# Designs tried in a protein design chat: VHH binders against Fibroin light chain (FIBL). Part 14

Target 1, 244 residues: Fibroin light chain (FIBL), of Bombyx mori (Silk moth) (p21828)
Amino acid sequence: SVTINQYSDNEIPRDIDDGKASSVISRAWDYVDDTDKSIAILNVQEILKDMASQGDYASQASAVAQTAGIIAHLSAGIPGDACAAANVINSYTDGVRSGNFAGFRQSLGPFFGHVGQNLNLINQLVINPGQLRYSVGPALGCAGGGRIYDFEAAWDAILASSDSSFLNEEYCIVKRLYNSRNSQSNNIAAYITAHLLPPVAQVFHQSAGSITDLLRGVGNGNDATGLVANAQRYIAQAASQVHV

## First folded at step 4 (VHH)

Design f04 (framework vhh_7nfr_2)
Fold by ESMFold2-Fast, scan of step 4:
Parts: structure tokens; sequence; C-alpha cells
Structure f04 (fold): chain B 244 residues (1-244), chain A 123 residues (1-123)
């Protein structure tokens, strides 16, 4: 199980620095149906509206951490959105480490400009996702070595970068999910693959251990029921800790 | 407002070295990540490297990892690319770009680009 750390609007949330909140939300994103995704987009719109009206830094940082993972997933294929989100998170991390938040503050303008303008298009892509389910690299590719992989090339890169023999077994399961006729299983496979790509895994601190948590409910590789139940539990936990 | 100007390109023999520079103005350089992108004749744009605002984090394309080093001087508002062990395949126009990148299909997207500097590695 993955746990989201608590935070408050009266402090700088240190846990945002290590990406815990955005990572948990991102990991759960593709495991739920389109109705829950649409509800999440409505919540993102409300959070961004509230964040734009805020005057205090801690509330803005908290809202960014909560929405960055969702926006990164949904902005795949929309120029600038994933980069604007990545720049905000990277600048925040730099600020926490250095004590200088000028970069973080300056990154917020482009973030609002790109992400906010595209929320309607992003919501339409959630409802009709057909072009996104087969793309892995671009969604989080602004940091590291972003590129468009096909599924096989992505797993060649994953296996080449890992010392873990367990990833060969995970690959077999994920490949079966990818070849499934069920769009939910296919989306889960695409999500897992994207987050294990070496540049993406490095940014979001993914490992063979973390993928084991995601796959424990699958068993046969064609049935996503256990993964969906775990994802819904993660999303419910994340939603209960959203502070706006 | 934003201006990016590259320099340092030229002709070099295989195995040689070059240092590219990018002078930035019109924005708070020390607050943004920066990137290098290249384009060979008749080919699409290829992302090469990126650096965080502080210089604490650097990222490289697999084709240049171990040979190129990205660096920055926030006092001088200048981005650098130090290129070692150059190969004929490195021949391209090199562009300085504000921020990190988005890769869609055969193209890289940035809001602001420099004019480019030609690097030719002779065979």
Amino acid sequence: as target 1 above (244 residues)
Amino acid sequence: QVQLQESGGGLVQPGGSLRLSCAASGFTFSSYGMSWVRQAPGEGREWVSSISWSGGDTYYADSVKGRFTIARDNVKNTLYLLMDSLKSDDTAVYYCAKGTYVYIGESYYFDYWGQGTQVTVSS
C-alpha cells in the first residue's frame, strides 16, 4: 500500500518535495473508470480556481502537489502542459533544498497559462481517450529523457536499466494487460509502463517493489479487478487528504 | 522579451571537443530549467540535455550520455554544453531552449528557442 502524508495550509509541506502526494495520485490515475476521472477533473478545476485566488504560498504549493500528477497524465499530447507541471514541481523541490523559492513562484505563471487553458480539452480526452492509451513516454517526459515509445521499445529500455530479475515476470503480466480488449486493463498497462521508464522512474522514484504493490491483485494478467479495487482505495485516501 | 543567443559552434575532427554557450535575456534565467536541442540536416529535432534552475539536476539523451555535460552560470545568465568525444553523428544545428521539453511525434516543443549554432564533425 501507498500512504499520502498529511499537510496543512499553515506550513510548507515538506512531503511535496519528495513527490508523495502527486506520485500516489499519478499511480492510481489509470486504474479507475472514466466517470471517476471526470469527477477528478471537476475537482482539479475547483482546486485550480481556489489556488488562483489564494495569496499564501503554502496553499498554492499544496494544491500544485495534489493536481500535478493528474495534470501530467491528462496533458499527454498537449504541448507545454506536462512541461509546465514538471517545472513547478522541480522548482519547488529546488526551493525546499536551497531555501530560495523565487524559481517556484515564477514557474506558477506558465503553469496557469498552459494547464488552465486546456482543462476542457483534457476533460474531453478523458471521456474519449483513444489516442492516449498507447502513448507512454510523453505524459511525464519533460524531465529526464522524454520521447514517444511504443510498448515494446519501452520495456526494452526498462529491462535494460534494471538489475531486478522480477521485472521480467512483471513484463509478462503487463503485456497481457496491454493486449487485453478491456480499456481499463490497457490503461493500467500503459500507466505501469510509463512509470517504469528510466527517466520517469528516476523522477518519481519508482522501483520493482512499488510495481509489486500495484500488481498483487491481478494474478492472471487479464483481470484488473484487484488493481481497480486498490486504485479506488488509493484515490479515496488521496481525496480525503486534499486540502484547499 | 525572451532572447536566447547561441555561440561556440564550428568544425571539429571526430574525437574532438567543443563548448557551446547560450546567452539568455528578457527573463529571470536563474528561475528556469534550460535545454539543448539539435537538428541534423533533413531530420527532426532531437532533445539533447536539460538542467534544473539551480544546476543541481542534469538530464541527458542516451546518445550523448557520458560524452556531453550541461552546465549553467546564473550570475552571467549563460547556459553551456561541453561536448567531448564528438562523432560524425553529432553534426547538427544546436539550439538553446527555455525550460524543459515536450516530445510529440517527431517534434520537440518549447516556447522560446535561440537562432542555433552549427556544429560540424568532419569525417
Scores: ipSAE 0.000, ipTM 0.137, lowest interface PAE 15.1, mean pLDDT 58

Design f05 (framework vhh_7mjh_2)
Fold by ESMFold2-Fast, scan of step 4:
Structure f05 (fold): chain B 244 residues (1-244), chain A 122 residues (1-122)
Amino acid sequence: as target 1 above (244 residues)
Amino acid sequence: EVQLVESGGGLVQPGGSLRLSCAASGFTFSDYGMSWVRQAPGKGLEWIGRIYWSGSTSYNPSLKSLVTISRDNSKNTLYLQMNSLRAEDTATYYCARGTYIEVHSGYYFDYWGQGTTVTVSS
């Protein structure tokens, strides 16, 4: 049997390529228990259904935050999704202060757009993993450079969902990928995110109506038209590209 | 030679606060996740929480309102801040390199400190 050790940067091989990264990520995904994946999917579906049924902005903002949190949990953190969720929450707060919720309504489209783009990247990883290493895809960004990928927490969650043992080499590879996360030539964070996020693609496919209904309910019909169109476009794109 | 040395333990009044320190040497401290673990007299080990090399923290749900874990990589030092101490918090406190995975009741620590004793008593 094998246990996980923590190694210093000097103990980890520096010659780690995208092929090795893809292999480790795929194996890590295999350790996630199907029941945990199913529970997460059900939770997201229920939140989206509840969100579509809400008549007030505070409940809608809360549902967005919960959805982003679940996606982040499945993916060890998604910087762009967390940032987009923060923008929705901040826009809601601004609306409360100003009495004008136009900004809040406008923030919902980009949030769903960003999630849709990440689902597209997941499909690219599954069918064309090598291409992701050079993808610079559009980002919604956050001032100050975004979130930290918490690879140790991700590995802890994976192990908790399956066998408690893991190969030390695989742990070292993930740690090395984390240390190289800011490299422009190495899109490894996207690889980690892509392999841990596939369940959310199924949720979007199954819950497309709930998301669309929520956006139609925000503001008057004319004000929401662009948000609904954007949500429909990203949902359709994600659904057409997901493989199970 | 990896060493972890805890300090800051002692006698504290109920309701008081205390900060423990763990000085690390013999390895690149910033590359490792670190944990705090305690053991009350005659009881088993209880994991308190961890802080990753990224700075992200995770806590035992039973203790998260009592404690805060932080680190200073420039000083190779790990900290445990404890508030609202009770008699039941009397224990030997250890810092350790690694983490605990609750689902499997598994401790994945390769090095431990000698421990520092905290006594909560009037």
Scores: ipSAE 0.000, ipTM 0.152, lowest interface PAE 14.2, mean pLDDT 58

Design f06 (framework vhh_7mjh_2)
Fold by ESMFold2-Fast, scan of step 4:
Structure f06 (fold): chain B 244 residues (1-244), chain A 122 residues (1-122)
Amino acid sequence: as target 1 above (244 residues)
Amino acid sequence: EVQLVESGGGLVQPGGSLRLSCAASGFTFSYYGMSWVRQAPGKGLEWIGRIYYSGDTSYNPSLKSLVTISRDNSKNTLYLQMNSLRAEDTATYYCATGVYRYIDESTPFDYWGQGTTVTVSS
């Protein structure tokens, strides 16, 4: 992986440039229940709400990167969010260098606008999965002097975050999908590998115990309508546990 | 469950070459990025480079001319080819995998091998 401060276009993985990562993402996405896709979308909205309340610029820039990573994996890299995220990150770096964060603050509005547009497209993809886009990354270009946002780095950052709502949500998605399918598979690792993105499967294997403990409060098995309701309730419950 | 086992270390003379191997088991090797890290006696950890699941590579700029990282997914094996070895390359070499942290390229990985020692001396 690369960090935003060390990013350069010659360090971008070729699998992102030629759509290979997008192909893997789209294949994994196709195996996810439509109810669970809705859960993932709701989780992104909660992260954006949390971002708006954060007081320091570094935390806000980090949340932008995390949101871009989630959107890339859910939508196979709808380009608008990548460019908007790159602008926010570049403006933050410029602010650190110059001591002037006015540009960074001004970049946040357009980013929220692009994310909202992307969420609308993701909703359309949930309704019509055949419209999934397979290209992601720099092949489509971005405003900002040729600097390109690395979706894989953002995804890795999300997965590396301890106790992140996204990490818990990904495990919830797999657990609920497993229960709802009434699977005869007794190998949870194999099931997760088949249905989750490879980086998410890796994090699950490392953190399964703590995530399982958290999920015991959610319940077991539901119909399709109940899965959405339970995810919304879980998100609200998690939010209510956080004190100001 | 997850195991990484390095091999190929030993004594080499200055200017020599050496290839290290890392045998992986307990996970779907082809899905994960792999890294090499070294630690010279009395020094901290130094990241050498990584290979993504796609086969693309990224190297520590200070070591790029010395090393090549490759993998063979059919054998679940990672390789580190080292050329033009110097006494300063004497170190324990580790293969590692895990989720890379956003904030630091040198952040420790979740899974490490036991290490293999390379000694460069005449």
Scores: ipSAE 0.000, ipTM 0.119, lowest interface PAE 18.2, mean pLDDT 53

Design f07 (framework vhh_podentamig1)
Fold by ESMFold2-Fast, scan of step 4:
Structure f07 (fold): chain B 244 residues (1-244), chain A 121 residues (1-121)
Amino acid sequence: as target 1 above (244 residues)
Amino acid sequence: EVQLVESGGGLVQPGRSLTLSCAASGFTFSYYGYGWYRQAPGKQRELVAAIYSGYTLYADSVKGRFTISRDNAKNSIYLQMNSLRPEDTALYYCAAGWTVYISDSREYDYWGQGTQVTVSS
């Protein structure tokens, strides 16, 4: 009997201070507890670790685009540099349509740098809320131009260019996250925990440890700062494989 | 407030055509998926046709006879029904959702009140 709402484009501002909850993303994020934010950090860490170990980014293009989508949606971009995630998404769809992923590979260097900054901001939010800024909506000033109008347009472009059931599941996760803002925070936290991680884990091979073991560690009070430092190291390693 | 308003239903003779319209308001029309569903007395609600982005899907019973279309400039969805049969008699519903599972009625968030189509001589 809980009303499910959908937000219009005009409710998603292009630049948000985390002290002003005025967007769908910011509002949904307000319902996510610190444990779920830590889960998001660990999820990105495992994705980047697996990419660094395998060294074949083109064959993992859909998973990288998915990571860009998660970061763009849940953590948002840094003001003045929201283009890196959009460029990865655009380059991925161009690659699927053209059969040429050279542009996609070239987009990864700037993206990995941007991901590193976003993981640092998420860590800051967990330990000291009030220091994040979000950039949502169309990314202007991108050197590559870009064609991402907002989050919905980005997902539509990916889905139109992909036959992956994994990407379809991720779109539904994001849709349910927006709609779940009308529910109790426990329901949102449970949904994120249950659905965000398993599809991502299915795509990437994990050679040592598991996402579950890392999550248990965080739940037992492990240092989130140390986990973010490890993620930064994996991002740097992965970025070194990309020539731009 | 999101609203879907159906129109164009009525009584029509077998073999003739009818066009249903669905006017949407309260959200960004172009970003959503839309479906037409129908329900005859004593039966479960079933998919007739759906459209999301560039994709269309039709029930086997209506393929080649019905056409779903969208007009983003008019915030409207249409169902062109040709070669109507008595079996097409039902209450027709327009549905909207932020979904790529256009065949799954559980993924649609908004529903209209329905418009009656009766095919009878």
Scores: ipSAE 0.000, ipTM 0.115, lowest interface PAE 18.1, mean pLDDT 53

Design f08 (framework vhh_podentamig1)
Fold by ESMFold2-Fast, scan of step 4:
Structure f08 (fold): chain B 244 residues (1-244), chain A 121 residues (1-121)
Amino acid sequence: as target 1 above (244 residues)
Amino acid sequence: EVQLVESGGGLVQPGRSLTLSCAASGFTFSDYGYGWYRQAPGKQRELVAAIWSGSTLYADSVKGRFTISRDNAKNSIYLQMNSLRPEDTALYYCAARLYVTYSPGDEYDYWGQGTQVTVSS
């Protein structure tokens, strides 16, 4: 089995000023209510089922990986959901390395079962941001190391997991979007940050060009709207290709 | 007039089966996704099952026991409930939502009045 994060509880920053920055986890919950989470889960289930049935994982790999990362982030702090999400992400990484996605397919059922069951608990955590946690991956039977990520702490952790200087300019762009008064820009920043959190960044290992292109697009005022529209369009398109 | 009307609730003994129906009117049924929610006395409302364009989702507590289905020609959705347990006792609600693209922050557009399911000996 693959560990998706090598950090201990003491290694990832959790202590930033809540008066200056909103929690990345709190931001993700704030704009996606229980009904939207249910619909997002249905679309993700359809995307993953379609991917598994087609046998052409490369064509959908990026979106599936990003979607799994976002759902893992939204389910953070709930032991069963965090463990199931980590299994999906680890199995996906194993599939990319081995060319065999059977384990990935097998991880999907338990994951969606756990996430759907815990929507009300996730909503309770939103009411008290101090209780929000992010699991850094499974350790010895899916033991959860809880962490609270605020935007700045999350990006400090992302940068600490990489010595690539190309992320520094992209961080500045995403930070400006996060600090925007525009909810759509906030949402884009939250989604990108969730995707790039240490456990997710380690798992996905996307090419520098792909990550850079995504973040550069976000930095241009009008392109932020286009990125959200494109993400929504892709999810809707995948959902339309449901397989039993 | 837009409405969702549930039926089929009642008192049943543990281990028995029950089928809930939800009839929709006043809008284009095929454009919507649907869900069954329940709320037990003193507990929060929870999602039981959902269906959208042939895809289904089940809460872990009902997986393998409950089946959601839809009939576009009859503008109806159903919840087949097998192997009922006392903890399944709740008010069951049918809900409908227009979903064309992902839209953060939207709520279900329409809710039924609810139907009581009581599982007791």
Scores: ipSAE 0.000, ipTM 0.102, lowest interface PAE 19.5, mean pLDDT 53

Design f09 (framework vhh_8pnl_2)
Fold by ESMFold2-Fast, scan of step 4:
Structure f09 (fold): chain B 244 residues (1-244), chain A 122 residues (1-122)
Amino acid sequence: as target 1 above (244 residues)
Amino acid sequence: QGQLVESGGGLVQPGGSLRLSCADAGFTFSEYGMAWYRQAPGKERELVARISWGGDTNYADFVKGRFTISRDNAKSTLYLQMNSLKPEDTAMYYCAAGYIEYVSDSHEYDYWGQGTRVTVSA
């Protein structure tokens, strides 16, 4: 009859224990390769440190795009960083067009705020998984943005490497959290989905590199209108767990 | 995961109108970009209209001014209002949903419906 991969919403328990949900989050985090976690966190920290030393706005916008790509991969489905990054990129292209970079500088604060919240969320999962539910997550920041992962594909990848008795209960809990992700209190379900497939460091690098190249082009006078849409798409693609 | 279900197709005379609906079954509708595609006998699927998560619309040249795409996020329903129908509009009509706001190719859509038949005949 029903399999662990084919549970309908009607077959998922209505009540899920908060401690059990927190345990699933910490287990999902265990599927993320420790090397990739360390590389991603260190790269974000190093890029942010180096940004203060950059003299030109194109280099600063490039650092934002790289940071957004890395964080989007770690926190797929939390749109705050993607929207804040898009706002910085939009403000940068507006600055190039108008010769006025005040808006660009103003956009950096909210972006760093979102990045800080995402890094704190990642640290919470590593050191305090039981308290994650009580953390304030990043706010959703843009119309139509935010979901770029495939829950079924991510779950199928985990099933290929796990036994059925473990996954029966974990599947129900994760899908319950996933289904509640539009609640202001439950965006964590998207983050769990992002961590069900081990991240591939080269995907971060490829996505961030492509966005960086596009921003360099804007600095050289290239057409900005398509670059924002492509940058948003590449940031979204970097956080996708379907292809990996 | 979720499925899409189309309805509203039928037989209509040239110059008539139809309204197609597409309802989701188990995913978060408001997070997705949506589209209507059609496939006439002997032809490949072609884009008719798309609407972004934020409500921006785009139309194929052959339907501009005649068709209107819209969405109701509260009801998790996508619509296609088809006016001034022509025999050339005869096709199976499919709705599609995708994660990426700027979906440019049909293979980027994650969910597809089974289709609803539209026949325009004198």
Scores: ipSAE 0.000, ipTM 0.115, lowest interface PAE 18.7, mean pLDDT 54

Design f10 (framework vhh_8pnl_2)
Fold by ESMFold2-Fast, scan of step 4:
Structure f10 (fold): chain B 244 residues (1-244), chain A 121 residues (1-121)
Amino acid sequence: as target 1 above (244 residues)
Amino acid sequence: QGQLVESGGGLVQPGGSLRLSCADAGFIFSDYYMAWYRQAPGKERELVARITYGGSTNYADFVKGRFTISRDNAKSTLYLQMNSLKPEDTAMYYCAAEIYVRTSGWDYDYWGQGTRVTVSA
């Protein structure tokens, strides 16, 4: 089982049962510390290819969601970087949906350039993941698009998940989006939903706008079979594109 | 700003149970990860359990299956339920509010005064 909060510790748990998917998170974590954008881009391309080549797409989808959440959190509250983080995650979502990852890979360059340089400074200032969560403020410019505000709330929910699995993280994202639809304009919520990780977006859309069944299934400990199937389908499409 | 105050320690026989509490006036719980540490006489202080704001937990191998860490964010209170206590669990137990820094690991902003746990026949 994989939980994003496990990777905020000094060590990776020795008893990891999802195998190679967990190692993807560790590698991505290390790449954020590197200020060499070319190496970071190349390594993320290798991670993406590795994930697409795996047979267990549900575990890969979980690892990708957690990696994206970590990147988004590290960029939260930094002017300009939140937009870069959102672009990386949205481009990844678009890539899985379309089977074309060129845009995703292109989005990584600016993100790692900004994050890598700022991470060195932030490490000298002692960042607190909890503080960034409460400092939730869409970066100026990104807030104007509405995407960052709801997107940060969704990723904050992933990072705050207790004993979360892939399904629990998706539950938090979907719950945040549901709340956003009630509080904000439906257009903004729909736009953000369309650009989230495909398993979450697909289940949301397939439910004819009803999130109740997803929340019931996840909240009651039931396996959301359709969610797993959707993750496998989208990753299979991505794998097809990587082979070409 | 807030002060952490531990309670619930005491003397118990092997196999017994204790529940430790760590209370704050509500100033720091929303911003910090929380942890329990212990220090036996003549030993180094060591991590027992850690909990994130969202409730994700990590445990030292020597307490897995016996201890449970939990938090009540609304009441700004941290708990440690200790079951199946052993003589080697005898120590001063400390509550800590901490921040994770990627390059240096866990750093501590606040410590409590400690509460003593003695496990003896």
Scores: ipSAE 0.000, ipTM 0.108, lowest interface PAE 20.2, mean pLDDT 49

Design f11 (framework vhh_7qbe_3)
Fold by ESMFold2-Fast, scan of step 4:
Structure f11 (fold): chain B 244 residues (1-244), chain A 120 residues (1-120)
Amino acid sequence: as target 1 above (244 residues)
Amino acid sequence: QLQLVESGGGLVQAGGSLRLSCTASGFTYGMGWFRQGPGKEREFVASISWSGGSTYYADSVKGRFTISRDNAKNTLYLQMNSLKSEDTAVYYCAAGTYVYISESHEYDYWGKGTRVTVSS
């Protein structure tokens, strides 16, 4: 059997390099690519087991952020977890944007503690998804509140600088998923994955492109590959700072 | 793992129409159609974003083919009109890991293909 109490902040952070970073984005899909898999993310024991097997920090950080996103949406049914889960999501996003994961690391202990105390309830919700209760966004009513507003404000600023109807439609779907009271696991998976795009897009805006270029996949394959490689490099750099 | 299953291929006379379908075992992001004709490299045909708001087509099929998706059914479609003998190929459904539309080298999941034969 596995218990959450055996996992500490020190066990999750791992040094990564460019080779490991190249798997980070692919592994994000691996955790959310189908409904059964998305539901399985609510089983924190299995996720921690998978993280221990993989041994790379960026993949583990992404998996934890995705789990926290799902659990935050269940906050109405799981008292005390909304703030801890929201803090993980917000600090992960901040880490990717700033290159400093100290806050992310600090958020893990309280998050795993709250999940561990409520693991049986979370597992029951996985078995009986009709009982799910979703909050409007993961941070409302918490000390980490305002990040939903910050996220939307950042996206609004990007839209103001773009004439792409494609970007407008993507934003509307992301916003719908973010505010969803839906028990469909595929909507939660899409929302969690969307949380990685804004910080990655900010990096692209500064160095190699814009969120429009990322979302459209414009240019040839070499351009798109270059943008992904740049994002992976920045994620690797950010993860390397967790130990300090 | 994500699985993609294509259907709708067959024999059709030049100038005719066919609709291909691709059903995914779960949620997908960016999706596309590719084809490989006899003795040719696999080539891009069309792609669509997860919202359906953005579509891209190879020059050889623009104005003749229409890509669409029904996310409620986890299904991708390719409506092929005014078919030509050079459209004869095995058509493959592909899915990417991200919401953006990607080139062939960025697709991670592929179906086994469905054969389309256009006769004169």
Scores: ipSAE 0.000, ipTM 0.115, lowest interface PAE 18.4, mean pLDDT 53

Design f12 (framework vhh_7qbe_3)
Fold by ESMFold2-Fast, scan of step 4:
Structure f12 (fold): chain B 244 residues (1-244), chain A 121 residues (1-121)
Amino acid sequence: as target 1 above (244 residues)
Amino acid sequence: QLQLVESGGGLVQAGGSLRLSCTASGFSYAMGWFRQGPGKEREFVASISYSGGYTYYADSVKGRFTISRDNAKNTLYLQMNSLKSEDTAVYYCAADRYLYTVPESYEYDYWGKGTRVTVSS
């Protein structure tokens, strides 16, 4: 079984830098408020890598809070998911200030559950194989509405706006997913189009390997399991490094 | 509501093989097998993604058990080879609302009633 607690509250240093913790939380909140959903899962590996390079407790706990911030932004269309993510962030702040992380630990289970559930709702969308056209639900912030994504035009516009030869491989993988006859592969293509295409040029500079690994992980267009598994596993790995 | 029905359990000698099946009443994403032996907590055995492209195994069964699925039949399988007395347990089929689940029994939303496997020496 998975256990997150490596230290009891009595073993946590009392001299945690409040300024450092506040800066991390501020960054996570600003990220949620100001940034596009495309920063979502692509940055999880970079956050995890940064956490792995840190040895102090505050930095490890902040990696989980930052991940929660990114996922809250992705989950904006589902209020319950946003609330679960906010609870992780708020309980982390409370833990730093009080020296009691019980609430933080309690918030992690529901948060992990909400992440998977949000992506699962996207995968229930019906997609037209001739064009990326689907009715979007609350998961995409478009309850009751239908949307059409001109996938090729959107991708071509992004490539034209940047020196993005590295994006061509991801474009081919996404197009392969879209052109498959498997509904989950089509749902992944819809998810990527909705969340990753707009600012992908900037994000991909930092997370090129993560995008490739996530897309490869879904079995060359067979399903969405790799995307969700990587998101949940990275969050679980980050949580296990919190030393609380 | 999704219903899961396990079958294929029974008595088998150590070193033998069994194949378990689990049929779902409808569509499911990720699926897995869990087991509960006498006096033990329920533990993870194996999980599989919708496409079958991703499989995960508990260390205790890796190399001996193989998980697979047939989506056209809404059926999950567990091929159990080189059985040991420690594999004696009630085996449960599980399905989740999520595309992937971690090996924690509380995280699955749908469960079958189980099928008993007894490995004799």
Scores: ipSAE 0.000, ipTM 0.111, lowest interface PAE 19.8, mean pLDDT 52

Design f13 (framework vhh_nb_b201)
Fold by ESMFold2-Fast, scan of step 4:
Structure f13 (fold): chain B 244 residues (1-244), chain A 122 residues (1-122)
Amino acid sequence: as target 1 above (244 residues)
Amino acid sequence: QVQLQESGGGLVQAGGSLRLSCAASGFTFSWYGMGWYRQAPGKEREFVATISSGGYTYYADSVKGRFTISRDNAKNTVYLQMNSLKPEDTAVYYCAAKVTYEIYGSQEYDYWGQGTQVTVSS
């Protein structure tokens, strides 16, 4: 069942609440050019290809899982892509729990195969404000074990358990936002995470002006401009460290 | 201080309806998946229905089409609407909650309620 606190996508909220915060984030993403979204997805595919070719996934598995989480949120309405993304997330959490990432590696092939086939649909679905709060499962055509994956809970747990020494400060900020137990902060944390993960962060940086202007326009008492400025600072720092 | 408190159980005639409620406290309800399980005398505990934090539902074949699970995040409550009740639905019904990667079709819930008795007479 969907929460009743929803509003029209053409409204710019003055206050951030459970439904409106998700809409602000989704609409800010919608103002990013489709080319930028496509490049972000292609960068994820390149990371997944590189990871699949390496023998040691443990040190980088959290970054790949977090990137898969972003795609899962964006593609929650696409059965094949959402299911494949859920399998990556679930396999990652199993790997963290067991210390064995073989299943995680095996989940990567089907995942980016599906993403590649449905790139245009993924971009189209990004504008749905409720999408970031939806989970996947058998009801959405995901085959395997009769299990429903709670993407919000899985996403939060991945962020909370992340130990990326490179991005530790950014992860700490995201953890604090989630730990506030506030739906507005949780939705904003998910949005910030999308900006901070290399190489996705580099793509968002080039569109930061439009995103900053949108968030400034709806920030009022929330002062979203400070949040965006901090995200842009970390994106710039991360970009200087990313090599081809 | 995590608590799950079930209510709404009772005696009803076959073909009747009952609505079970489970009030949650001590955690951020909207981040948890919620489920209902039942246990009849002399039988194993069985899965009934579940609802994700995002509102997606999954039902046991034995109750599909008759039972509806829903949640009200503003009230921190999960519900089970039980229609077209049969004598074989007689059981103690348990509410369960979990923050995890895989929460449905599994008995690996983080928290369980005390249970509420449902009795369906023929």
Scores: ipSAE 0.000, ipTM 0.130, lowest interface PAE 16.4, mean pLDDT 51

